# Ledger of designs, part 28: miniprotein binders against Uncharacterized protein MJ1027

Target 1, 377 residues: Uncharacterized protein MJ1027, of Methanocaldococcus jannaschii (q58433)
Amino acid sequence: MLFMKYEGEIAIGPVHPTMLEPHRLRLFIEDEIIKEAELVIGVNYRGIELIMEGLPPEKISILSEKICGICSHIHVWCNVTVTERGCDIEVPERAEYIRAIVEELERLHSHMLLFGHAFEVLGFETMAFRAFMIREPIMQILGEITGGRAQYSCPIIGGIRPRCNIKESKIPALLERLEKFEENLKKLLERTVNDPMIMSRIKDVGVLDKKTAKKLHALGPTARGSGIHSDMRKMGQVPVYDNFEFEEIVFDDGDVFSRLAVRFYECFESVKIIRQGLKDLPNLDKRIYNPNYELKEFKPIDVYNEAQRGQVYYSYGLDENGRVRQVKIRTPTATNLACMEAILPGHHVSDAELIIASCDPCFTCTDRMIVVKENKI
Short names: E, the ipSAE of ESMFold2; O, the ipSAE of OpenDDE; V2, 0.75 times the mean of E and O plus 0.25 times the DockQ between their complexes.

## First folded at step 17 (miniprotein)

Design n3 (from n1 with F61Y; at its last look DockQ between E and O 0.83; V2 from the best seeds 0.73)
Fold by OpenDDE base, look of step 17:
Structure n3 (fold): chain B 377 residues (1-377), chain A 94 residues (1-94)
Amino acid sequence: as target 1 above (377 residues)
Amino acid sequence: STIKITVRVETNGKTTRFTYEIKSPRELLEVLERLRELMWEYGVEKLTVTVETDDPELVEYFAEFFEWILREYGFKEVRITYEGNKLTIRAEKE
């Protein structure tokens, strides 16, 4: 039996070597059925950790921002939080609010990228175009807050950059844009769930059962799509979120639909958070930065936050010279891709891309499915 | 379906023009990114977007989208014209 090892290397990795998550999935295919999947985790995490070692914490923030083109904010926020906690630095409430608002905007635009990509994979090009267009208001809001830079650079140790301070006079316009986004998103959702062709492709496909998800330590929407509560915002890890009323979205079926649905519905929760945050901002102290801090030595501290893909983890200490030591960074992508690796066998090759996409590997990273040719063994 | 998007921007008496032939939905992101970059520049006075596509549904979506986004960018007058499969949006701040 000629095992046609179709080594389809789905290079889920940034074209840019500086991105942390060059993960590759190799698929072994026989008769159009995936027999085996192999996840090759990019070694870039260790590389970045090594580069960060011995640097001042301010320089690490710059590096963390470059880790991911889509989720740069969450990395920076998580990073500065380590220093802030380790050095007992008070962060003004307004700064934390703006950090949360920017994060939820980042979540929104990232999810819209995923939806567009998923529709593209499904062959629904019109829906893909719509998803990308619907994303644009969020990009505009982000641009206004951050000064139109691709890299937001919003968090700094002790608060946020002055340019990221949301002016009260801009709040009405931001709310209107957010409303338009929400309306368009609702229309997109309704169109999607009422399309039998779309639903047939995503329901009961790529099932990650709850037991397997727990065993493999699925995170974020991937875990929540399998009925697992997994949201650092709800687990008290990010205190600013205690100021907001929102729901953790969980689905039980563990299929592609469930993973996508989690993200669709949590977009509405993100909108709620942003709306609440913007409404509260005028009533908060106007301070956005605490300059009255000193860096001190501390042992590595664990800090968690919730990226669009799930739990982000940063840990490091500061030595007596104010240099970072024992840097550890974990993103949810590797863990979630491992879940996809586990469930891919037995599926038709035509579903592979969709299944992989449903755990939201870094979109900017997924460009090259290299279908490696037939080695006739 | 191939979508051809042409953007012409007049800024401080200078004209910038770019054309994209989009073969996949994701390529639209590049166009939108470039448009955002241009809109952050000071002195944009006039903008013309031309979209050529054989998909009438997409034409409607593009029309709605560009009308909205250009108004958000501060264009007060937005004119949409259709010539077969060619959509032209002309926007002016004054």
Scores: ipSAE 0.726, ipTM 0.909, lowest interface PAE 0.6, mean pLDDT 87
Fold by ESMFold2, look of step 17:
Structure n3 (fold): chain B 377 residues (1-377), chain A 94 residues (1-94)
Amino acid sequence: as target 1 above (377 residues)
Amino acid sequence: STIKITVRVETNGKTTRFTYEIKSPRELLEVLERLRELMWEYGVEKLTVTVETDDPELVEYFAEFFEWILREYGFKEVRITYEGNKLTIRAEKE
């Protein structure tokens, strides 16, 4: 008797980066059932850390911005924070508010991108169009605030780029535009949860139980979908967020639905944060930059922030010549992919792409199943 | 479903056309990125978007979307016409 076995590979991340290699998830398939999954971690962060070694800290910001095309702001924010804390540089409160507002706008557009991708993987094309279209006004707002054609990151050491200052005269229109976005988000949520065909594909699928999530150190919405409280913004790691009323969103079932629902409800919390931040800006001092800072030698320090995918970690020190030393950068994607690696066996191959997508790895339009090996047994 | 989106740009006496054939929803992201670049980098004052599709539900949805997003881009006059399977949105800053 002959059994057909297949080995598949899914590339996750940029396909042709000159400096970065994508992660790879290899699937060993027998009779359309995933028997084993193997995560091959890209070595790109190690390469980036080596390139950063010995550079001045302002150059690190430029490289940090390139690590993730859809989450560049959080990386730049983490980087400037290392130097700011290590050198005791005071950052104007207005700059901290705007950093948070831009980050929450980044969270909105990134979550909407994932929703569109998830609908596309499921074959619900009209819903995918809706998600991508609802996302577009957020991209427009980001462009208006940051002036960024290619990049919308706003932090610089000691503040924000001058163009990123939000004029008070623009705030009423921004609030109205956010309200319109929120209305459409509510409609998208209702359409999703009231569609039994969508729900049948995401409920009770790809379950990551709490024990496994803890063992493998799941982060961000992936962890919060499995009942784990984790949010650097609520854990005292990002002080500006103490000024805003918002809730940590946690679901317990650990399925694809739960991981998407965490993100969906986080969008409403992001709108709350942005609204509060915009309303507070007129009451803040007008300074957005500290021009009088001094760089000094410091031993490596740890900085954490909450990207849309989870915890981002930066660590480095400055030597006596003002050069960056002992760089460590960690993002949640590899850890969360390890969680998906652990739960994939036993699922039908047709669910693989959905399960992997539900931890929101850095996707491009190039993350497709690739048959690597076909074996007879 | 295949969707054809043509953008006609009128700036300083020039007329330029860009055409995209969309085979999947994700390819819309490329069109939207191009539109954002045009609005910020090139100072478009008049813009015509033509959407051709055989799906009548998508035609209506694209009409609603482009009316919304073009007003977000700052267009004050947005006019929509339907001609068979073709949706035309004409937008002017003034």
Scores: ipSAE 0.672, ipTM 0.888, lowest interface PAE 1.3, mean pLDDT 84
ESMFold2 (binder alone), look of step 17: mean pLDDT 79; pTM 0.792

Design n4 (from n1 with F61W; at its last look DockQ between E and O 0.66; V2 from the best seeds 0.70)
Fold by ESMFold2, look of step 17:
Structure n4 (fold): chain B 377 residues (1-377), chain A 94 residues (1-94)
Amino acid sequence: as target 1 above (377 residues)
Amino acid sequence: STIKITVRVETNGKTTRFTYEIKSPRELLEVLERLRELMWEYGVEKLTVTVETDDPELVEWFAEFFEWILREYGFKEVRITYEGNKLTIRAEKE
């Protein structure tokens, strides 16, 4: 047999010129076994933080929208919340409900996208097709709520944009559409857990034990798949969620199955939250924006929220001229990739994409790139 | 396997046709994205989706899900025709 050492890279994120660079996981392979993995951080939040320094807070919202193309809502929501808390701006309850409903809809479509990618990596093409098709109605609902063709962000300082208000006349139909989505999600889950071939590929693979997950500060479903309670929505960090009955989903085995299972069951919890939110909206005051606020100087305020991939952190203050200072932004992707970096050695190269996908890194299909090189022994 | 999806859209008397050859499941996302963009355009009257594949299970699944998705887009009259491994879904808003 021909023995060759390989080096491969998996690019995660955009591959074209931008402010954001893809993350790269370099794999050093010998005899098809991963010997080392090296994370090369591509996204430069320090550069984004510097660009934001000295800008009015309204302009920070525009920039935060561009941090992630598939999760822009959570970034804008975190940004407006920093200013709202720092300036003691009251946000109408209806606006906070709609912010949460939109975030949970984004959690649904993001998790469905991951399921489709995972099935595709595993070679279960029919299941991948199913996941992508089930996702589509959620994308349609999001487009209807956030402004169809224009695709504007929902949160603004003090509320939500008027186009994002959910008309009461549409709520019965939205509830029916959500029920149909839930029915198909249940079928997808049943087909997955009852398929021994699928289960054999995801159980006991890519194990991130609890001790390692804690040491490396795993976040979101990556942490919750390893037995760690980590949901900012349950830890009092996002007050609007106190109005909804839902459970934090935690599994203990730390394998690919556990990380995917957390996300599957989180989808059902998101459906519960959206349903409760939609049913409550007619009973809420109709205001969606507070026009009566003043910006004031404040020292940096920390804001945490729970994105689909885990904790998102924003911090900044305003100076005496209403300008943003001391910007700090942290997302879970780099930290969770570091967890995958730690556990990849020892696995067969054919498992690499599955293990990496199971932490749901911020990437698209067009942003992945694998480079294989021969290395000297 | 290879899946061929052809979409015909009628807007204000104008007909547009495009075809995708799907070699992997993720390429379906491009078809769906294009459909979303088209459905946001004013004046869509009729839409025809034709799916050709040698996998009969996929034909049935595409029929079910495309009917669901097209009704989500607001089409009221949706008709499905099967011919072997060829599926045609015709949708009209009326």
Scores: ipSAE 0.696, ipTM 0.900, lowest interface PAE 1.3, mean pLDDT 83
Fold by OpenDDE base, look of step 17:
Structure n4 (fold): chain B 377 residues (1-377), chain A 94 residues (1-94)
Amino acid sequence: as target 1 above (377 residues)
Amino acid sequence: STIKITVRVETNGKTTRFTYEIKSPRELLEVLERLRELMWEYGVEKLTVTVETDDPELVEWFAEFFEWILREYGFKEVRITYEGNKLTIRAEKE
């Protein structure tokens, strides 16, 4: 019995040189069926935590921004929030609004990347190109807000950078771009759901049942695709979102379709949030930064936020010298990949990439899928 | 299908040229990223995109794609020419 041990190492990890150990998923395949999946979680978060240890909070913000190229904003926002809460730093409302707007834009462009990738995996290249095309207006909006930098660097302790202040005169143009984006997204959705070939590949495939999802502590869209409410924005963890009316998107079927659908429909909610935020901005106080703070010693505080992939967690304290201590960072990727690890066995190898992609591992990190076919004779 | 994309950008007295051979859709993101960087870093006045592919359907699609992208970048004048499987798009802001 030729056990073709396909050790496909899916290196899922931020392409940051500091993240030396990407998450790897090894697949053991027999007769084109996945028999076993092994997730090797890169110890890289520990590495980053160690690098952050003993640094001033301003420096760790720079490091946090480099953790993920796709979700840099959420890391920085979560990071600065720890210091702000620990030191009782008041953040101007306008700054929090802009932080939320930038986050939802980050969510939008990230989801569009995933859709493009999913279409690519499915063999629908033109639809992949369309997804990337539709994404570009969001990138333009982000560029206008953040100054055209790959790293937005929007949040700082006490508020946001001056360059990230949204000018009222730009709001109409931003709203117009959002409208165009939403229209194009709707068309893309309609084309997707009405294509029987696409639907046959994603429905009833890679099912993560609710019980298993709970057991494995699935997060974000991965959890919500299995009928689990999991959104820190709705759980009171990010107070600025209380200003916005939006729905938590949940599907019950737990398949690839459900996980993708959660993200598709969530894009419309993100657009709603951004519209509300932009509408309110002119009525808020113009202050975007509070310079009147002092760093003080505090014990580690837990801070949660909701990235495009799910719950992000930051915790650290400050010592008497204003140095960060006991840094803990947790991203949803490892947990959600563990869910995929659990459900992959029994599936055809041709579905593996799609199933894995459906939990949205960091795309910039997935470029190194090495399928190692070891023929053990 | 191999897609060869050549971009020539004219800025205030500087010309930048780059070429990508795209084998997968994701590689188009690199092209877009580079274009975006150029658009933000430089006052781009003129842009020429050349797409060469062996798939005629992709030629038409890329014409639509780049016309759309370039309009999003603020180009008002867009000229599209076809020479077999070679697409040339010339764009100017004024």
Scores: ipSAE 0.720, ipTM 0.907, lowest interface PAE 0.8, mean pLDDT 87
ESMFold2 (binder alone), look of step 17: mean pLDDT 78; pTM 0.771

Design n5 (from n1 with I69L; at its last look DockQ between E and O 0.80; V2 from the best seeds 0.00; counts 0 for: pae E 1.6 > 1.5)
Fold by OpenDDE base, look of step 17:
Structure n5 (fold): chain B 377 residues (1-377), chain A 94 residues (1-94)
Amino acid sequence: as target 1 above (377 residues)
Amino acid sequence: STIKITVRVETNGKTTRFTYEIKSPRELLEVLERLRELMWEYGVEKLTVTVETDDPELVEFFAEFFEWLLREYGFKEVRITYEGNKLTIRAEKE
């Protein structure tokens, strides 16, 4: 039996030189059917944790921002929250609101990247272009809030950077852009769900059943696509979200469609959150930064947030010298990829890329599924 | 389909020009990123976008998109011209 071993390297995450080993998915294929999948999880996070060890908390924030080009904000926010909680630092409400707004914008642009990529994988190039175009208003909003920098650098210990303060005079224009985005997104959704060719490729494909998803500890939209409630925003882990009315989007079928649908519909919820946040901002205290804090020693504490891909976890302590100790960082990517690894066997090789994409591995890295070697065994 | 996008930007008497040959949809992101950078860094006064493609549907699509995008960037005067499969959009802020 000639097993053709296709080693596909899925590089996940920006190949930052500090990110040593991209996640690799190896596919063993026989007669165009995936027989086995092997996920090799890169030691990248351990490397970052080691680099962070012994640094001041301000420096690790800079490092955290570089972990992911797509989800830099959530990393920084989660990171500073550890210090804030550990040191009992009060964060102004306005700062937390802006952190949430920026996060939901990050979620929106990230999901649009995924949709574009998914359409590309499906061979629907025009739809891919549309998705990327629809993303642009979000990028503009982010630019206006953050000062047009690729790295938002919005959260700092005790609040946000002054440049990230949303001026009331800009709110109407932001709302208008958001409305246009929502309209275009709705049109994209309608076109997608009404296209039988698209639907045939994503329905009943790559099914992650609820039992398996629970067993493998699926997170975020991957879990929610399999009927599992998994959203740190709804679980009280991120208190600022208690100010907003929004729904957790859950689908039960566990297929590629369900995972994509979760993200499509939660975009509308993100828009709702942003609208509410922007509406409330003028009524909040104008303070965006608390300078009246002291760093103190504390034992490692657990902090959770909800990235576009799911639960993000940061933990560290501060020693007597104000240096971070026992740094732990977990992202949902490895866990969700493991879910895809588990379900890939039995599928046609032509569906592999779509199935993998449906758990939203970091796209800045996914371009390199290089089928390295056909070893005819 | 090969898509060739050329952008010419005039800022304070300086002209910046770049051309991308897009082979995949994702490569459009690079163009958009570069455009964003230019728009944030410089008081762009005039902008010309040229799109060449063999797909007529894409021509119309890009026309609509760039018209919208340029208006979002604050360009008030937008002129669109078609020469076969070549789209030219000229925009001015004044």
Scores: ipSAE 0.697, ipTM 0.896, lowest interface PAE 0.7, mean pLDDT 87
Fold by ESMFold2, look of step 17:
Structure n5 (fold): chain B 377 residues (1-377), chain A 94 residues (1-94)
Amino acid sequence: as target 1 above (377 residues)
Amino acid sequence: STIKITVRVETNGKTTRFTYEIKSPRELLEVLERLRELMWEYGVEKLTVTVETDDPELVEFFAEFFEWLLREYGFKEVRITYEGNKLTIRAEKE
């Protein structure tokens, strides 16, 4: 009796700073059915944490930008918040509003990118085109606010960069552009849920049950698709969000449909947050930066926020010389990849990319490779 | 199916042209990124997008999309013409 395992490798996640390696997921296949999935962790946050030790907090923002190519804003926001809280720096309310608005815009474009990829994987080309094109106006808005096509840091210690201030005169046009985006998003959702061919491919597929999700500490939409409340914006961790009326989106079935549905409805909630933020800005004090602060020694401070993929955690202190110490950074990637290990066995290999996309999208890493060997019994 | 997208951009009397053969929807992202870069860093006077495809559903979609996109970039004069399987969108600032 001879046994041969099928092996497949899928590169997961964007390329990060030179010390970070991509994740890999090995698939062991027999007769086109995944028998086992094995996560090989490639991203080593311990290395980046070590590089950050002893640096000034301003330089940590530059490194933080490189951790996630499509969600750099949240990393910079977490970093400046650690120093602000540790040094008792008051941040103007307007700056916190704009930080949140930019994050919600990034949530929109990231979710839309995932939808386009999911439709492409499923072979629904027109839907994929629609998702990518609906996304483009959000990219334009982000570029207008952040001053360029590159991912520039909007947060700085004590506020935001002046170029990121949103002028009152621009708000009516921004609101109209968001309304059009919302209309197109609604149409996309309706086309998806009313198409039995699409629904047959995503309903009851790739189930992550609540017990397993809890055991593996799932985060973000992965957790919320399995019935777990996990949104740091609703858990008191990001105070600016207390100013906005929005709902945490939770689905219970844990399938691909549920994880995508969480993201679809989160987009509508993000539009609500952005709209409220934009409408409030004219009534806020015009200050966007607090120049009157002094860095001081502090013991490690924990900061949590909610990226598009889930919880982001930053912790560090400052020593007597204003240098960063005891750095800890956690993102949802490793735990959500562990969930993929639990989900994939038992599924046809053709479902693998869809299941993976529904948990942890990677659209800046387009060089996926699956290497399989047929098992012989 | 394969889609051919050609973009002609006129900036300060200079013309730039690039062509993409789109074999999957994700390849549209490259075209959009290129357009975004051009529109952000340079003042564009005239822009022409030509889409060639034999899929009539995609023709209608691209016509609606590019008219929408070009108006978002601030073009006020946007004209659409159809020639067989070729869609041409011409945009000028006024």
Scores: ipSAE 0.589, ipTM 0.849, lowest interface PAE 1.6, mean pLDDT 82
ESMFold2 (binder alone), look of step 17: mean pLDDT 75; pTM 0.736

Design n6 (from n1 with E41K; at its last look DockQ between E and O 0.57; V2 from the best seeds 0.72)
Fold by OpenDDE base, look of step 17:
Structure n6 (fold): chain B 377 residues (1-377), chain A 94 residues (1-94)
Amino acid sequence: as target 1 above (377 residues)
Amino acid sequence: STIKITVRVETNGKTTRFTYEIKSPRELLEVLERLRELMWKYGVEKLTVTVETDDPELVEFFAEFFEWILREYGFKEVRITYEGNKLTIRAEKE
């Protein structure tokens, strides 16, 4: 039995050079059917944790921003929140609002990247291009808020950077861009769901049943695509979101369609959040930074937030010298990829890339699909 | 289909030119990232995009695509010209 061992490193996107060890998925294929999948989790997080150990909290924020090129904001926000909670630092409400707005913009542009990638995998290149086109207004909004930097660097301990303060005079233009984005997103959704060729490729494919998803601790849209409520914003872990009316999007079928649909529909919820946030901003206190804090020693505390891919976890303490200790960082990517690993067996090899893409592995974290053909001896 | 994209950007006294041969949609993201970076870092006054492809349908698509992108960047005047399978878009902010 000629087991062609395909070691495929799933190259999802350009590896950010700061990502040391991308997650790799090895596929064992026989007669074009996946027989076994092996996930190799990159040790990058452990390496980063070690580098962070013993550093001041301000420096680890810089490092956290470099972890992921797509979800840099959520890492920084989660990181600074540890220090803020541990040291009982009051964060101005306006700062938290802007943090949430930037996060939802990050969610939007990230989902558009995924849609583009999914269309590419499906062979719909023009739709991929359209997804990237629709994404660009979000990038422009982010640029206007953050000062035109690839690295937003919005959160700091005690608030946000002054350049990230949203001016009231810009709000109408931002709202107009969001409206245009939403309209185009709706058109893209309609084109997708009404295309039988697309739907045939994503419905009933790569099914992660609810039981398996629970067992494997699926997170974020991957979990929600399998009928599991999993959103830290709704679970009271991120208090600023209590100011916003939005729905947690959940689908029950657990297939590629469901995982994609969760993300499509939650984009509209993200737009709602941003609109509410922008509407409220003029009525909030103008303070965006609390300079009146002192760092103090504290034992490691757990902080959760909800990235575009799911739950992000940061934990660390500060010692008597104000140095970070016992750093732990968890991202949803490894857990969600493990879910895909579990369901890949039995599928045709041609569906593998789509199934893997449907859990939205960090493209910056997953660079190289190397197909290693081991010849039969 | 091979897509060759050439961008010429005129900033305050400086001209930047780059060319990409796009083989996949992902590579287009690199073009957009580069464009965005230029737009954010520099006061771009004039921009010319040339798209060459062997697919006529893509020519029309990219006309729409870049018109949209350039309008998002604040270009008000956009001129599109076709020479066979070669698209040229000229944009100015004034």
Scores: ipSAE 0.805, ipTM 0.941, lowest interface PAE 0.6, mean pLDDT 88
Fold by ESMFold2, look of step 17:
Formats: C-alpha cells, sequence, structure tokens
Structure n6 (fold): chain B 377 residues (1-377), chain A 94 residues (1-94)
C-alpha cells in the first residue's frame, strides 16, 4: 500500500518548538540527538465512519476493503462479524477456519514486508532481498485462495465467498509450500541473530518499558515486545482460534530487537495455525455459507480481532430499516506511534527510522523524514 | 551494486518484455509485484528472467530464490544457466 509522503521541518531554538503541519512525521534535533518528536500519521476514520452511516451492512463491507490494501481481510472480517453477532447469524465452522487461515497468511506476508523494510533502513540490502523474496510464495498462496491480491474479500456476511473455499485436493501441496517457507524463515532468523552488526543496531535500542507501554496503551507486537499480553486471539475475542494450538509471543526488554523477535516467532506460530487449519478442513462440514439469515435491528456491537499490527476494533448497530448506525473503527497505528513518539527523545537521529518502523506503522514503501538541526544554546 | 532484471513473458500469440534497474531492495519488490500480477492476469506459458550483476553472491542468491518463486507460480520445467555476470532462468509449463 502507498501513503502520501509527509515533509516539512523548520529549524527552531530549543525553547520555542513549533509544529509546521499536523499529521506529519517530524523530528526536532540538536547535535544529532532527538529532542522532540511528532509522529502524526494514519487513516482518518471519522470521514469513513460518516460515509458508512446510514448504509446497508453489505455496502459497508465494500468500503472496509479500502481502508488498508495490505490488511483488507481483517477489516472485512471484523465488519461482517459485527452484523453476524448483532443479527445472531450462524457462520459455518469451515468458513471461520478459512477466515483464520487467510488472516494468518496475511500476518506472514506483512511481517516479512516489515523485516525487509527494517533491513533496508539498517542498510543490510541482501537481508532485505531475502525477506522480500521469502514473502513472495505467501503472496502467491493468498492469491490462489482469494482470487487476487486485495481484489476480492474472503468473508461475506454468513460465511466466505465460494471461490475462497480451499479445495481439499490442494491441501497436500499447500502444506509442502508452507514447509518450504518455514525452512527459509528459520534461515532468515538465524542469519539475523548470528550477525553482530545487525544485533548491535537492534539490541538495547528504542526501549519502550512496560510502564510506558501500559500508560500509552501499546497494542500488538509493540505491546508484546514490552512484556504485555495483548493478543485478541488469546483473549476469547476470536473464537475460531480456540481450535488451534499456538502461543502468544511476549518479550520483556522492549527494544527494537524484542519487537522484531515477537514478529519473527509469531510467523512460526502462524505457520502452526495454518497447518492445523488445513489438516482439519477435510474433517469439517462442507458448508461455507449460511443462506438462511435475516437482518434485524440491533444496538452497537463491539468486535475485536488481532491484525498483524495489533488490535482492530469495529462497532456499529443496525436501525429498524437495516441501516448501519454509530460506526466506530480503531486500529493500533496511532497508539503505537504515540509510544514511539514518547521514547524517541534522547536517541541519536540515525536510530529514528528504525525505532519508528519497529511498531510497524501503516505507511507506504517510501517515507521521507526531514531532519532539521536546531541551533545550540 | 547495479542489478538489471529483464523479464520476458510469453502468452498465446504475444511476447512482452520489460526491464528493471534495481537501485535498492524496494525495486526488487516492484519486480515481484509486477511478475505476480502478470501470472495472475494471463495464461503465461513461458517466462524468462535474466539477471545481470557483477556481484557473484547476488547471482547465487537470485538463482536460488527465482527457481523457488517460479516453481511456486506453477512452472514445472525451470532451467538455470550462467554466462559470466549474467544469470538466465527459463521457466515453462508442462
Amino acid sequence: as target 1 above (377 residues)
Amino acid sequence: STIKITVRVETNGKTTRFTYEIKSPRELLEVLERLRELMWKYGVEKLTVTVETDDPELVEFFAEFFEWILREYGFKEVRITYEGNKLTIRAEKE
């Protein structure tokens, strides 16, 4: 996904900092040390919430896909779940399994993309190449299952699209392809932790302590890298995950290494979940859709799920005419960037891009950060 | 280092060719995205990837990973040849 680039800084004295533009990434530095940071980016959900107000729930699923090109599945899944719970619609177990399998595949490719970006920021070009190329087979698997990269949503109210039903004849090949991915993921991890140059740049850097992470409400791997249990999949919010054996990955040191390590080990857990899901599918009922549901009025229902960046929250109700009301959408990027904003002061400017990237903010492949030197006192 | 990747795609009745000069890892991602889109949208029967670089480690790397990726796309006959600083990977459907 591409984002608008944020630019613009002005040199100011240490006693009179100003903000040039809202919704920008900017650093205020003195002698190459960060003194203040403003990290204001993300999707403005108020506008999208207003557009969704008064629409049928089927139509807001289409709009949900546009919120994020990399994570559209989780948004559509959350959206249909609000209606399903509010209208007491049964969703076939097979459909819930496939929804989870697709989400875990998206977690894999998203984490690999972040690893590649982190290696780019650090200047380890061959490692970045590795991450991006290891990611490609996962993108191919996703395209085969969903009919296209981000073109067709898998979840629909009451099930999944028939195209997304995984043919049982393809499961042995999918398992073999996952095994090959896992082998290369292990090699990437080993190359990372055994390289002192890489480790020196990520260990003990950008520390977000547990107290600060709690105070600022860190979510997802950002929180889990600081010792906080925060996985909606383990908190009973996404019932299908109760069928899979997997661990919540938590590290305590709160450094860049910890936030990346959470993601590395989550990839292995995602492979475990996908493998279990694929092996179980042949034994599940064949239904993938409930055609016998009716929409009804309901007051706002809160739905939580765990995207690769952390918690995603959707809430809305339906009025007596079947129209969506009181829409609220929240993702972890704003809160996690606030955590990075709080810890950046005191770091050398050369660590800034890495620290910011370590919370996996939703941004395009290219962001520019304008570094401005302030006058010394 | 400078890396040049040329892709030739053969579909029924048409040959398409494009070339990327990779100045950073981000451009490799763009090559992969375009290649995936071509495989998604077209019935590709033959595909040739040519990588030109003066870095022998990159030659070995691209040979390993493009063979894997092309087999993931469903090509069953994948052949790799080396000529100096030029790597050619030729993939065909059965």
Scores: ipSAE 0.726, ipTM 0.912, lowest interface PAE 1.2, mean pLDDT 83
ESMFold2 (binder alone), look of step 17: mean pLDDT 78; pTM 0.767

